# VHH binders against o14958, part 31

Target 1, 349 residues: o14958
Amino acid sequence: LNFPTYDGKDRVVSLSEKNFKQVLKKYDLLCLYYHEPVSSDKVTQKQFQLKEIVLELVAQVLEHKAIGFVMVDAKKEAKLAKKLGFDEEGSLYILKGDRTIEFDGEFAADVLVEFLLDLIEDPVEIISSKLEVQAFERIEDYIKLIGFFKSEDSEYYKAFEEAAEHFQPYIKFFATFDKGVAKKLSLKMNEVDFYEPFMDEPIAIPNKPYTEEELVEFVKEHQRPTLRRLRPEEMFETWEDDLNGIHIVAFAEKSDPDGYEFLEILKQVARDNTDNPDLSILWIDPDDFPLLVAYWEKTFKIDLFRPQIGVVNVTDADSVWMEIPDDDDLPTAEELEDWIEDVLSGKIN
Key: E = the ipSAE of ESMFold2; O = the ipSAE of OpenDDE; V2 = 0.75 times the mean of E and O plus 0.25 times the DockQ between their complexes.

## First folded at step 14 (VHH; framework vhh_7aqx_2)

Design Z01 (at its last look DockQ between E and O 0.88; V2 from the best seeds 0.68)
Fold by OpenDDE, look of step 14:
Structure Z01 (fold): chain B 349 residues (1-349), chain A 124 residues (1-124)
Amino acid sequence: as target 1 above (349 residues)
Amino acid sequence: QVQLQESGGGLVQAGGSLRLSCTTSGFKLDRYAFSWFRQAPGEEREFVGAISWSGGSTDYADSVKGRFTISRDNAKNTFYLQMNSLKTEDTAVYYCAKSRYRYFDYTPEEYDYWGQGTQVTVSS
């Protein structure tokens, strides 16, 4: 994704009591930055300016899309903020129709552009061809669901679509009305299959047909995978989803042969331990976070040129990392499992 | 079919408490803001309080601040008005209202559906 140079045109609008009704009516998709008052402090001013410039650039890139970009000053527009129901200063909210989505990812132009483009899409992708089935099957690092329904007019499909809106765009929902596609995917009528990231087999959600509530509840119960990829668009939300105050973190560059191999071993370990609810491994590809690599290396005192696995305390960022010798030998699945067991038992902390 | 129904009104002595409920149907509660209004005899309908779509934001008329509290229970499709330290001037018909939007406002024009109202009488 190539970003143009800022052209000097201001596209981000300050939202106020005077214009907010008109703005909300004008845009079906609205990006709203609810920001703290800007003090006279130079550091605070610069931080605000950096956020503003990011939004301006995103607005410029997406100018051809029907997306609005606005900012709300928490102090100057306190009454408006109350009306709109925003209570967390410094947050970015996406208003899509009657939905409000809080963005809890990296505040970067490329990340926001991609995130917004995904949100413009329908919450359910319809699969109707063999090629689309193949594309579906290639998705391994997302939670994804697929259902087979009689038609788009089916009450069960409508429930499925409503459920999808709760999780867009972080969880992917697919549907088919085609008997051939359903057969290929071994789907029965009104069946919905749930795919955990990096797992070989889906789980058929029990007790079909489903209501919206049943689907939402099931997904919420299963939304913490044994192995998950950290994504810039949800990195803070993911980090807040710790287990007992810690994260097991694995750094591996997929594009590197050693990283790739390590990841394959990690996947195997996850598959072998998928029934353990106390195990959640966070995989971080350094290539997804080029600006954070130096920070992580300094903070954790590790070399991210090599695969790493460790336990991180979420409160103080204290960490312990598995010793991997420099003899070109990656740990075996068994060695990783043993280390993980030691972490979970408290021997390694 | 959108419906709002108030309950919990009645006669209470000054200094007493009441809890009003507004039960809703026909729409997703978490998509909209809600408000309570009241109308005394011979007076115009006035804003009492509101709660945002998320429930994280509330606002009240100055006359009821510190005494009244609005809350919501999405699982029950119901939102509430807890009224404490009631005064004789709180006597009115109380209405719950659904906002047209995710945001609430202080004027009745921004609300598209209303309950039938419940009478609250505060005696001296």
Scores: ipSAE 0.685, ipTM 0.890, lowest interface PAE 0.7, mean pLDDT 94
Fold by ESMFold2, look of step 14:
Structure Z01 (fold): chain B 349 residues (1-349), chain A 124 residues (1-124)
Amino acid sequence: as target 1 above (349 residues)
Amino acid sequence: QVQLQESGGGLVQAGGSLRLSCTTSGFKLDRYAFSWFRQAPGEEREFVGAISWSGGSTDYADSVKGRFTISRDNAKNTFYLQMNSLKTEDTAVYYCAKSRYRYFDYTPEEYDYWGQGTQVTVSS
């Protein structure tokens, strides 16, 4: 997004015990920054100022939406923080109705704007036309679910909607009440299909119809697809979700011809190995993280103008990267599979 | 429909312990704050302690700090009040209460659903 210059209007409110009830009641959606105490150290003060400017800019961009922006100082308002139940300093929380959602992504204006816009939508998107089916089908790089129900009043739709709230906005939930849409998608009444990213066919969730708990459990057990895209809005949560202390990381710039081709090879490897529960490849498009490219190149000692695949040790941040002999030759699917087998067996780590 | 049901009250000697339970239904436990209140005959309901929506932040009345502990079990839809080192002054009807909000406060007006109460009697 192309952001305007901050216009100087103060839109972010500092919460206190005196005003918090009024402010929390005013908005159905509220972005709350529970920040660490601002010390007299100039570095810490500048870091806080930068985050405050980000919040003010987001509030300006979204001023036409009914979204509140607030902050709570962890030290100056310690009693308020206790009442609010926030226990992790430096966290950003989104209050939507009775839900409290922790934001664990990049603290950047464009990331927050898109996150908040996604979150103001209903947890379930209704599909009722052929155009909407086509749009749904083009989504390949997200986990998505779709169900066919009699109406919005169906107890099974309501269970589906409640399950969707557990994962909003990270996992996309869709529903249709239209028999034509259901036929086009081969959905039976009260059936829910689960789409893993980049796979040829969805999985019909077994034992329809479902309770909320059954749907939540199924989704929790399938949140680690064989190939997933790293997103700025969940970056830190995804990074903490490692396998045995490691991440298999693949850099592929989708807008670049070599990156696109490498991503297609990754998809093929993922499809051929989707039955291996020990394999989850984290795809990073450098275009999603322009400010982190230099950091990654320095930290991992790699060139992100080329596709890369490696393994990163979460505990000490060490990494090992597959040797790609020259700039024009991409690894074949077989070469990637062999390298992955070496990683998973412990020959590379 | 929101429902709250206390259990575990009874007669206990001073210095003893009791554990109260509040079984709940009709709402998500991790979206609202909860509190225990108590009421002795002829007195107003008084705050005993609270637990936040996250389950990690608690607060207690001065008279019970260090003796009472609030916890929850989401799998059982239940909140608990562990009462240790009981005093005769702890004799009261104990109520569990759901906050209208994710935050807790110390006054009964902030709570929209209440259990029926359970009697705790501490004898010397």
Scores: ipSAE 0.530, ipTM 0.846, lowest interface PAE 1.8, mean pLDDT 88
ESMFold2 (binder alone), look of step 14: mean pLDDT 83; pTM 0.854

Design Z02 (at its last look DockQ between E and O 0.90; V2 from the best seeds 0.71)
Fold by OpenDDE, look of step 14:
Structure Z02 (fold): chain B 349 residues (1-349), chain A 124 residues (1-124)
Amino acid sequence: as target 1 above (349 residues)
Amino acid sequence: QVQLQESGGGLVQAGGSLRLSCTTSGFKLDRYAFSWFRQAPGEEREFVGAISWSGGSTDYADSVKGRFTISRDNAKNTFYLQMNSLKTEDTAVYYCAKSRYRYFDYTPYEYDYWGQGTQVTVSS
């Protein structure tokens, strides 16, 4: 996405007791920044201005979409804030119909634009052609579900659609009403298959047909993959999902030959250990986070020009990294597995 | 079909406690705000307290602040009004109400569904 320069038009509106009802009725999709009061401190003021400008740019880029952008001052509009039920100052909320989605990602214009564009879409994508099946199959770094249903009027499809709303846009839901497509994907009527990121085979959710609650519960129980990609749009949420206070973190640039190779090895390790519920590897592509690369290098004392794997303490950011020789050889899958085992056993911490 | 049903009302002595329940059906509880209202004989219906769609925000009338607490249990499709340190002036019919929206308001006009009410009588 290419962002234009700010054109000088203010599009972000301050929400108040006077206008909030009208604004909520006007927009089916509303982006709401619930912010702390702006003090007289220059640093605080600048930080606020930076957030505001980001939202203005997003609003400008998405002007042709029916999306509203508003800000709520937690102090000036305390009563309104209570009414609206926003609990965490500094948070960005997306109001979509009767749903409220908390954005817990990088507060950047490009990230927000993509996030909002995804949310504008229906929670379930219908697959009806071979090309669409191919596109579906190419998605490897998302949790994705696909179901085969009789029609859009099916109670089971409706349940599936409702379940999808719980996870949009972080988890992708697909459906088909086409027998041919179902056959290609080896789906039976009312069957839903769950795909873990980077795994070769899906899991058929047991005990079809499913209620909304059953689907939601299943996804929640399986939403921590053995290997997952850190995404800017959910980076904070992902980081908060640690295991026993630590993250196993792997840095690899997919566009780099060594990074690519390392990632392939990492995928193999994940596949071989997918049955271990205590293992979750967080893959970070530095290309997705250009503004954080220098910070990570400094904090972890590593070179992100090269593939890295380490264990990070989420409380104090203390970390231990695998020693990779400065030669042309990357660690083997076996070497990585051994190192991971040492981490999980507490030998490396 | 949307339904709200209050329970837990009754006779209690001043200084006592009661817990009212509002059981709901026909909609997703976590999509809406809810409120408690009360009406004494000869008086207008007045706001008692509210809980937001997420349950993370509550507000109360000044007359009941510190004594009453609203909570919700999404799994049971029920929200509650815990009433402590009851006073004779708390005597009224208590109503639970569903907001039209995710937000609550202090006026009854913003609520589209109401329970039948439950009588609370506080004796001296």
Scores: ipSAE 0.739, ipTM 0.907, lowest interface PAE 0.6, mean pLDDT 94
Fold by ESMFold2, look of step 14:
Structure Z02 (fold): chain B 349 residues (1-349), chain A 124 residues (1-124)
Amino acid sequence: as target 1 above (349 residues)
Amino acid sequence: QVQLQESGGGLVQAGGSLRLSCTTSGFKLDRYAFSWFRQAPGEEREFVGAISWSGGSTDYADSVKGRFTISRDNAKNTFYLQMNSLKTEDTAVYYCAKSRYRYFDYTPYEYDYWGQGTQVTVSS
């Protein structure tokens, strides 16, 4: 959505060894930019000023929340950065209680506002009514988990809640204490179901009941779904998670009729091939990344106003794209599966 | 319950090497900073070195820089202190300590849990 104009009030605090303990104690949630030293040249100074303005806008929008906004200069405060455990300049860290979360997304005000608002919410959403079950079922483009527990005091619920904190806000965790809701979702006591994006059926996590560690390990082992949406709040982490040095990338604009239809075909291919551990398709909706469209069109030599699917080499960004003729119908699921088999067997690239 | 236990101390000749281990339980290694301290008889505890919550950032007392290295193994819930080029002035009881916070500091009051200590004796 549209942001207000920055009002010029300084809300972002520069941390030093002198003030950091008091600032960290003041806030339960703190957004910290660990920035590269600002050189004297105009380009570097402007880049820093733009990021500083983004942080000031986020701080202005969220000023009614108990969220602190700070920055640490990597050169001027090198000793403080060591104490705080920062080792990657230019990174943004979220300090929530005793947790430190590295932000791996687009450095943009709307992305950060939504990310921070998600982080201040409870890590587990409780489902207790038919309407809430229906809302849960409509979520198809996220990894989501749901568990049935005796009460909020259950040691198994507490383990589930701790696991949810580990993945917040990227993976949606839900729970119910209501036997009627559990029956509707076919959940047994202390059972947790794992939903892969776009799949019809969940996976019951084996060997209930679970420790926090068992839940975290299961989710980590299943974080590469057969079809996943690239999201601005985690785009760099997702891109680094390749298979054999490549990504299979599909551009489909959900709001466009051809893009919507292509996405539906991709979902069918994913459902039919979910047991193939070598397949993970990265879906990109160009509407989520308006500032990157021109860059991708130039880099990949494709037209993003049409559905596209290709394979991208992660080392050099070299790419090969499936031929989809201008005036022809979209590829069938069978045609996509044949193309994918050629990619995975090495006949393409 | 938070527990820390040092091991690996002993007698070593000057110029030698020794590796201390600190086995931990009852807390998550990646949420807190961790430090080694040492104490010679009749002296105050002094900072030796620290490792951050991430495991990627360390700092050391001037007297041990370049000779001592701190590391951790999350799978084994263990922190290590590799001590090389040992000197007689390194003789002390060595303690591992958990910070209250994600950050480390140089004074003992910032640390809420301590091991029992392990004796290191460096002979000339």
Scores: ipSAE 0.553, ipTM 0.852, lowest interface PAE 1.6, mean pLDDT 88
ESMFold2 (binder alone), look of step 14: mean pLDDT 84; pTM 0.862

Design Z03 (at its last look DockQ between E and O 0.91; V2 from the best seeds 0.58)
Fold by OpenDDE, look of step 14:
Structure Z03 (fold): chain B 349 residues (1-349), chain A 124 residues (1-124)
Amino acid sequence: as target 1 above (349 residues)
Amino acid sequence: QVQLQESGGGLVQAGGSLRLSCTTSGFKLDRYAFSWFRQAPGEEREFVGAISWKGSTTDYADSVKGRFTISRDNAKNTFYLQMNSLKTEDTAVYYCAKSRYRYFDYTPSEYDYWGQGTQVTVSS
């Protein structure tokens, strides 16, 4: 397997007052990097170049897709920036039709490619076969919704589709028009089921049928799972979603036997405490973040070759970690629950 | 059906304040930029101010900078023009307009839907 290399062709275009209207009309999906002026400082220049090269590589990989890639200089194009309504310099925005999505994840080529590929898809995936149902059921680490509707012309399905656009691609929306599929999933007409990550049973959203607003509100109220996986494509957004200034963080490598076992215990703890709105555990698989592993080990003074669970202060990165002796077995669900209770009560901080 | 309706206009003394509202329907408010324009008798319609799709960015004509403020309430499908320190020169029919796009512009041609307008009269 070879990684793609930059082929020397520039595909990322500078957006200006002169060309922005044409560019916006040309592409249904536009990736826009809103950046600060590039100073004469060498470090700043190199940082900019690194971002540019990442975007060029993404553009190259996705050349066969109808995706535009542009950059906007905040100073040179101040007027345009105001017109476009971008507020945060250094941010990546995705323009999809009449929607604007702020990308708040790792600025890496592979992450961006995957993110954009997901985003170009329809906001709702239609399930019509047994195999697709099985695929749906295998998804455990995403919030996912599934609804049963009369047809694609149903006003309720249309509302569901509109709701899906609010959360794409971070939350997955599924629908079926097939009675057999609905029966298999125990769905009634116009019912929408909400699946929290790692939970065994879905929640039927109350008071069907639903409007777009009702669905969006429900999802927003339930978008913080008891246990969730940190993802590169939304890592900063997730980190900003702390509870009372802290995160309970669990490191576990799923591909490692001990990590796997620890994760299973963690899932059990989450399931047992799913009714506690004050509990949110952030699971981080080190394999998803190879560039950050060394940083985390140094910052938190932990060994990430082993499962770890701790509480992290989001303001100063101060942290306390559960003691897991090397000669002992992994903590039991009960031991983890006790430790979590101590954290939530303020005994451990 | 797309609709824009202005309200809040009237007669006010110089130095006074008015708040105009534009109530919208038929589209998602948070997907578009909006602007206020005004037209005095015998004059061309001129740009007053605009607000971005997100609502975090605004821009104003030089003549109203520091006096006028635009805001929006997506939950109410309404955006506003707060006018303070009004002058006789501010007398005009005020129009709210929906941008064709997520971005705003200073020219009327970039807007696809308009309100009927509301009269603002500032007396000396």
Scores: ipSAE 0.378, ipTM 0.748, lowest interface PAE 1.3, mean pLDDT 93
Fold by ESMFold2, look of step 14:
Structure Z03 (fold): chain B 349 residues (1-349), chain A 124 residues (1-124)
Amino acid sequence: as target 1 above (349 residues)
Amino acid sequence: QVQLQESGGGLVQAGGSLRLSCTTSGFKLDRYAFSWFRQAPGEEREFVGAISWKGSTTDYADSVKGRFTISRDNAKNTFYLQMNSLKTEDTAVYYCAKSRYRYFDYTPSEYDYWGQGTQVTVSS
């Protein structure tokens, strides 16, 4: 994104006991930063100032949207924070209607702008034409769901829409009311298909029609696919999804020819092993995280401008990386499968 | 339809304990804050304690702080008030209430749905 320079205009409001009800009522969508009191430490003060500037820049870029931007000081407004239910200092919350969404992504202006723009849209995208079916089919690197319903007034569509609200904007929900579209997608009335990233075929969610709770439970049980892309807008949630687990991590720059080829090999391995519940590969495109490249190279002792695959302990960032003997010598799918088997069996830790 | 129903009230000796339940239906527990209020004869309803939409923060009236504990069980759609070290001045009708909002506050006007109440009587 081509961001302007911050113009210095103050758009972010500090919340207090006096003003919070008026501010919360004013906006249907509100971006709220619940921040620690800034310590006397100069490094911590600088980090807070940078986050405040990021939030002001986002507010500037989105000033034509009906989005409020606010801050709550954890010490100065401790009673307010308790009333609002905030328990983790440094967290960013999005208040959309009566929903509260915790943002668990990179605190960066471009990430926040895209996140907020996604949240102002309806949680379900309606597919009503052949071109829209083709666009839907081209999406391969997201979890996506699609359902066929009688109309927008269907109780089953409403349950689907309510389920979509749980996962907005991270998981893509689509629906059609058009019989021609449903036939093209092989969808029966009130049926929902679940698409894992990079897989050739969807999973038909069993036992149609569904309640909201059944759809939410199914999606939650299927949020650890065999291959998934790390996204800036949910980076910290994904990184900590087992709290004490390890991750198989693959760096592949999609825009680079070797990275593209390595990613295609990863997709083949994932498709051939999708029935293995112990396997989940986290793909990271370094282009998505330009500010973290140097940090990761130093921490993991790897070169991120070349394809890499390794095992990372999420607790302490301890890691072991597959040796790729030649700079341009990519492993075959079978070599990757052998390495993965060694990791899963405990030969590589 | 939004519905709240208290249970678990009764007669108890001073120093005793009692657990109130508030069974709920017709709304999503994680969207709203909840509170317990009580009303003694001839008095207005007074705040007892609250729990936030996330369930992570609570607050209590000074008169019950350290003796009463609010909790919730999302699987059972139920809120609880554990009352320990009961005193005769705790005698009242206890109400559970749903906030209009994700946040709680201390005045009854901030709450749009109420249970019918359950009597708690603490004898000496």
Scores: ipSAE 0.566, ipTM 0.868, lowest interface PAE 1.8, mean pLDDT 88
ESMFold2 (binder alone), look of step 14: mean pLDDT 84; pTM 0.856

Design Z04 (at its last look DockQ between E and O 0.85; V2 from the best seeds 0.00; counts 0 for: pae E 2.5 > 2)
Fold by OpenDDE, look of step 14:
Structure Z04 (fold): chain B 349 residues (1-349), chain A 124 residues (1-124)
Amino acid sequence: as target 1 above (349 residues)
Amino acid sequence: QVQLQESGGGLVQAGGSLRLSCTTSGFKLDRYAFSWFRQAPGEEREFVGAISWSGGSTDYADSVKGRFTISRDNAKNTFYLQMNSLKTEDTAVYYCAKNRYRYFDYTPSEYDYWGQGTQVTVSS
């Protein structure tokens, strides 16, 4: 995305007791920054200004969309903040209809624009053609669900839609009312299939037809993949989802031949070990995080021009990385599995 | 289809405790803010306390702060008013109310659905 220069127009509005009712009624989707009081400290002031500018740029880019942008000062508007139920200063909230979504991703203009664009879409995408089926099948790095229903008036489809709202836009929900599409995807009436990232086969959710609660529970139970891609829009949330205080992290640039090959090996390892609930590998493509590459290299003392895999302690960022020879030989799936086993057993830490 | 029903009221001696429940149906509990109001004979309906959509924020009237606590159980579609150290001046009909939005307010006009009320009597 090519971002324009700030045009000098303030689009982000300070929310107060005087205007909050009108603002909330005006916008179906509202981006709200709940911020700490701005002190006289220069560092704090600068940090606030940086956040504000990001939001202004996002607002400018999305000016043609029906999205509102507001800020709430936690001290000046303490009463309002309490009314609105915000308790985490420094957080960005998205109000979509009667839903409130906390944004736990990179606070960057490009990331926010994409996130908001995805969020304004319907929570369920309807598939009605062969081309759309192909597009669906090409999605490998998201958790995705697809259901076959009688019609949009079906109570089971409505339950499916409601369930989708819990996970939008991080998990993708698809549906079809077309018998041909259902046949192509081997779906029975009211069946919902769950696809784990990078896995070859879906899981048919048991005990169809489903209620909203049943679907939500199932997804929550299965929302930690064996292999997942770190995404800027949810990077902090993902990082907080550690296992036993650690993350197994794999750096691989998909656009690089070596990175691509390494990723394919990782996929194989994940597929072979998908039944192990204690295994979760976090794949990071450096291309998704250009501004963090230098930081990671410095912090972890690794070269991200090459594929890397390591274990990172989430508390102090201490890490141990697998030694990969410089002789153009990537580790085999077996070697990776052995290393992972050593990590999980505590031999490598 | 939207319904709110209070329960748990009754007669209690001063210094005693009661726990009121408001059972809800017809909507998702975690989408809205809720409040408790009370009305004594000959008096206007007054704000007692509120809880936000997330449950992470509560507020109370000054007269009940430190004595009353509001909580919610989304799985049961119910929110509660725990009343401790009750006083004779707490005697009233207690109402639970649903706000139109995710935020709570101190004025009754901002709420779109109400329970029938439950009588709380505190004797000296």
Scores: ipSAE 0.355, ipTM 0.734, lowest interface PAE 1.4, mean pLDDT 93
Fold by ESMFold2, look of step 14:
Order: sequence, then structure tokens, then C-alpha cells
Structure Z04 (fold): chain B 349 residues (1-349), chain A 124 residues (1-124)
Amino acid sequence: as target 1 above (349 residues)
Amino acid sequence: QVQLQESGGGLVQAGGSLRLSCTTSGFKLDRYAFSWFRQAPGEEREFVGAISWSGGSTDYADSVKGRFTISRDNAKNTFYLQMNSLKTEDTAVYYCAKNRYRYFDYTPSEYDYWGQGTQVTVSS
């Protein structure tokens, strides 16, 4: 997005016990930064000022939307934070209606604007035409679900919509009420299909029809796909997903010919290994993280302008990278699978 | 559609324990703050304790702190008030209440749904 210069007008409200009730009642969508106490040292103060400027710029860009922007100091307003139920200092929360959504992404203006705009939209996208089916099918890099229901008034559609709210905006939920669309997608009445990223065929969620709880449980059990794209809006949650604090990480710039080809090889490996619950490859497109490229190149001692795959310890940044020759020959799917087997068995560390 | 129903009240000797339950329906427990209040004869309803929408933050009136514990069971749609070391001063009708919002408050007027109450009588 093209951002204006911050105009210096205060739009972000500091909450206190005096004003919080009226502010919380005023907005149906509210972006709340629960921040650490601001100390007098210049490093901490500058870090806070940068985040405050990001929030003010986002508020400026979205000033014509019905979105409130607030912050709560964890020390100065400790009693208020207790009443509000916040327990993670430095977290950004989105209050949408009666829901509290934790933002687990990069604290950047463009990321926040897109995230908030996605949250304004309905949690379920309705598909009713052949063109919309084709658009749905082209989405390959997200976890997505689609269900067929009698109407918007269906108890089962309402359960599906409530489940969608739980994962908005990270997981894409779609529905159709059109029998033609359902036939094209081989969907039975009240059936929901789950699409793992980069796979050709979905999984029909068993034991239809479903409650909200059953749908939420299924999605939670399937949130570690064989190949997943790291996204700025959820990057910290993805890092916290580690069992042992490690990731198999692949850098592939989709817009670059070598990166595109490497990504296609990664997709083939993922398809061939989708039944391996121990395998989850984290694909990072460097174009999605321009502010982190230099940091990663220095930390991992790699060149991100070419394809890379390795294993990374997210706690100490210790890493090991597969050797890919300069001669423009990317690894075959078999070579990559062999390397992955060595990683999973512990032969590479 | 929103319903709150207290149970578990009764007669108990001073120093004893009771566990009150508040069974709920028509709202999701992890979206709202929840509180227990009590009312002795001739008195106004007074705050006993609260639990936040996340379940991670609780607060209690000074008169019950250290003796009463609020908990919840999301699977059963139920909140609990564990009352230990009961005193005759704890004799009251106990109410569970839901705030319209995710925050808790000490003032009864901030709560939009109430249970019918359950009597707790502590004898000497």
C-alpha cells in the first residue's frame, strides 16, 4: 500500500480506568496495543515511539473506517489491564464485537492495515458461480475450507460461520448454497472440505453435519501442513508452533525464475509426503519481508537472492543449510527428500 | 436465550466449605467477564469476585480474598465459586452475573444478565 506521511494528529487513545468503558462501547472494531512500561533509556523509548508511530499512521490511513485505536500501559494501568484480562505485555489485540483476537504478526503499518481490512469483511466468503469456483481453486497457499449448506439460515451454516470467526483472518472459509457449485466441487449437503496448502485434493471432514466445536477442533489438528508459507501477519505464532524450537525453512522468491522453480519442487515434495505428520516445511518468500532480508542473510550466513533450504533453531538462530551448487541446477525432489530424511532422523544438525 | 443458573447453596457450619456452580447457556464463556455477587438481608448486592474473559485474571473482595476461588469449565459452560473457611458474615443469596463486555467491574449495574440466586447460610 502507498502510505501518506504521518500528519502528526493524535488518533491513538491512551486508555485509563476513567475513559475505557466509553471507548470500548464506541467501536465495534478496536485495535489495542497492550505495551510494556516505557523506561527512560533511549533504546526502549525509541522502540515504543516507533510502534506508536506505526499505530498513528494506521489510524490515519483507516480514519474513515469505524475502527478505534488505543493503547494500555502495562504498569501505569495495571488495574485496568487486569479488568480487561490481558496477560501478554507487548501484545496487540483486536477487539471485534464480543471477540478478542491476538495479532501475531509483524508490527508494521502495511501489515496492520491489510489485517484490519480483512477483519472488516465477513468471516465466510460465499461462492455462487463458476468463475468464483475457479478463483477459489487458484488459492493454493492458504489453508481453506468450503462447505455446502441449504441457506444462510441453516443451523449448520451458522456453526460453520462461528468456526470461521475463530480463525479469521488466517484461515479462509468459503460456503455455497448453490447446487451447481456443490456438484462441481463434489460437495454433499452439510459437508465441509478442508484444503491443505498446495495439495490438489481436499479432505472431507468426517462425521457431517458438524458443530462449531467439531469444526474448530478439526482445523486446530490440521494447522501444521506439510508445506506452509510464512506470512507477516502471523509470523510470531508460526515460530511459537515449534515442538523443539526448530524449523525446516525454505527460501524461495516466487517472482524470480529460480525461486519459482524451487517452489515447484517443494510443492512436489510436499504432495509426495503429505501423510508424514513429522514434516512441515516453512516457505519464506523474501519479498514478503523486505525489512528482514539483511538480518537473515547476516544471521544465517546465506544469500537470499538464490533458493535456500535449511534447519533453523528459532531460539538461538543456529542453522544448517543444504548445499545447492552455483551452476543453476536445483536439487531434484529426490535429493530434497533425502536431505529432509537426514534432518528428521537427526543426521543433520 | 442467555441463561445463568446457580446451584450448590445450602446450610453449612462456620469454618466449612461450599462450592457454588453457575451453569450458563446462550453465550461463550471466553468472550465475557463473569462475576459473583451476594446480597445479605437488608443490604445491597455486593461484589464477591470476578474472572476475566481469558480465565487468567481474577479479583476478589477483601472480605473473601484467600478464602474464595473462582474457576470455570468451558466444556461444561460452568463457572464455580469455591468457598472455604466460611464465616457467619458470608450468609447471603449468591448471584452469578455476566457483563455485556469482556471486562469485569465491581458495580452490579454493569451486568446485563443475572442468575436467580442461591441461598448460602453459615451457622455458628
Scores: ipSAE 0.423, ipTM 0.801, lowest interface PAE 2.5, mean pLDDT 87
ESMFold2 (binder alone), look of step 14: mean pLDDT 83; pTM 0.844

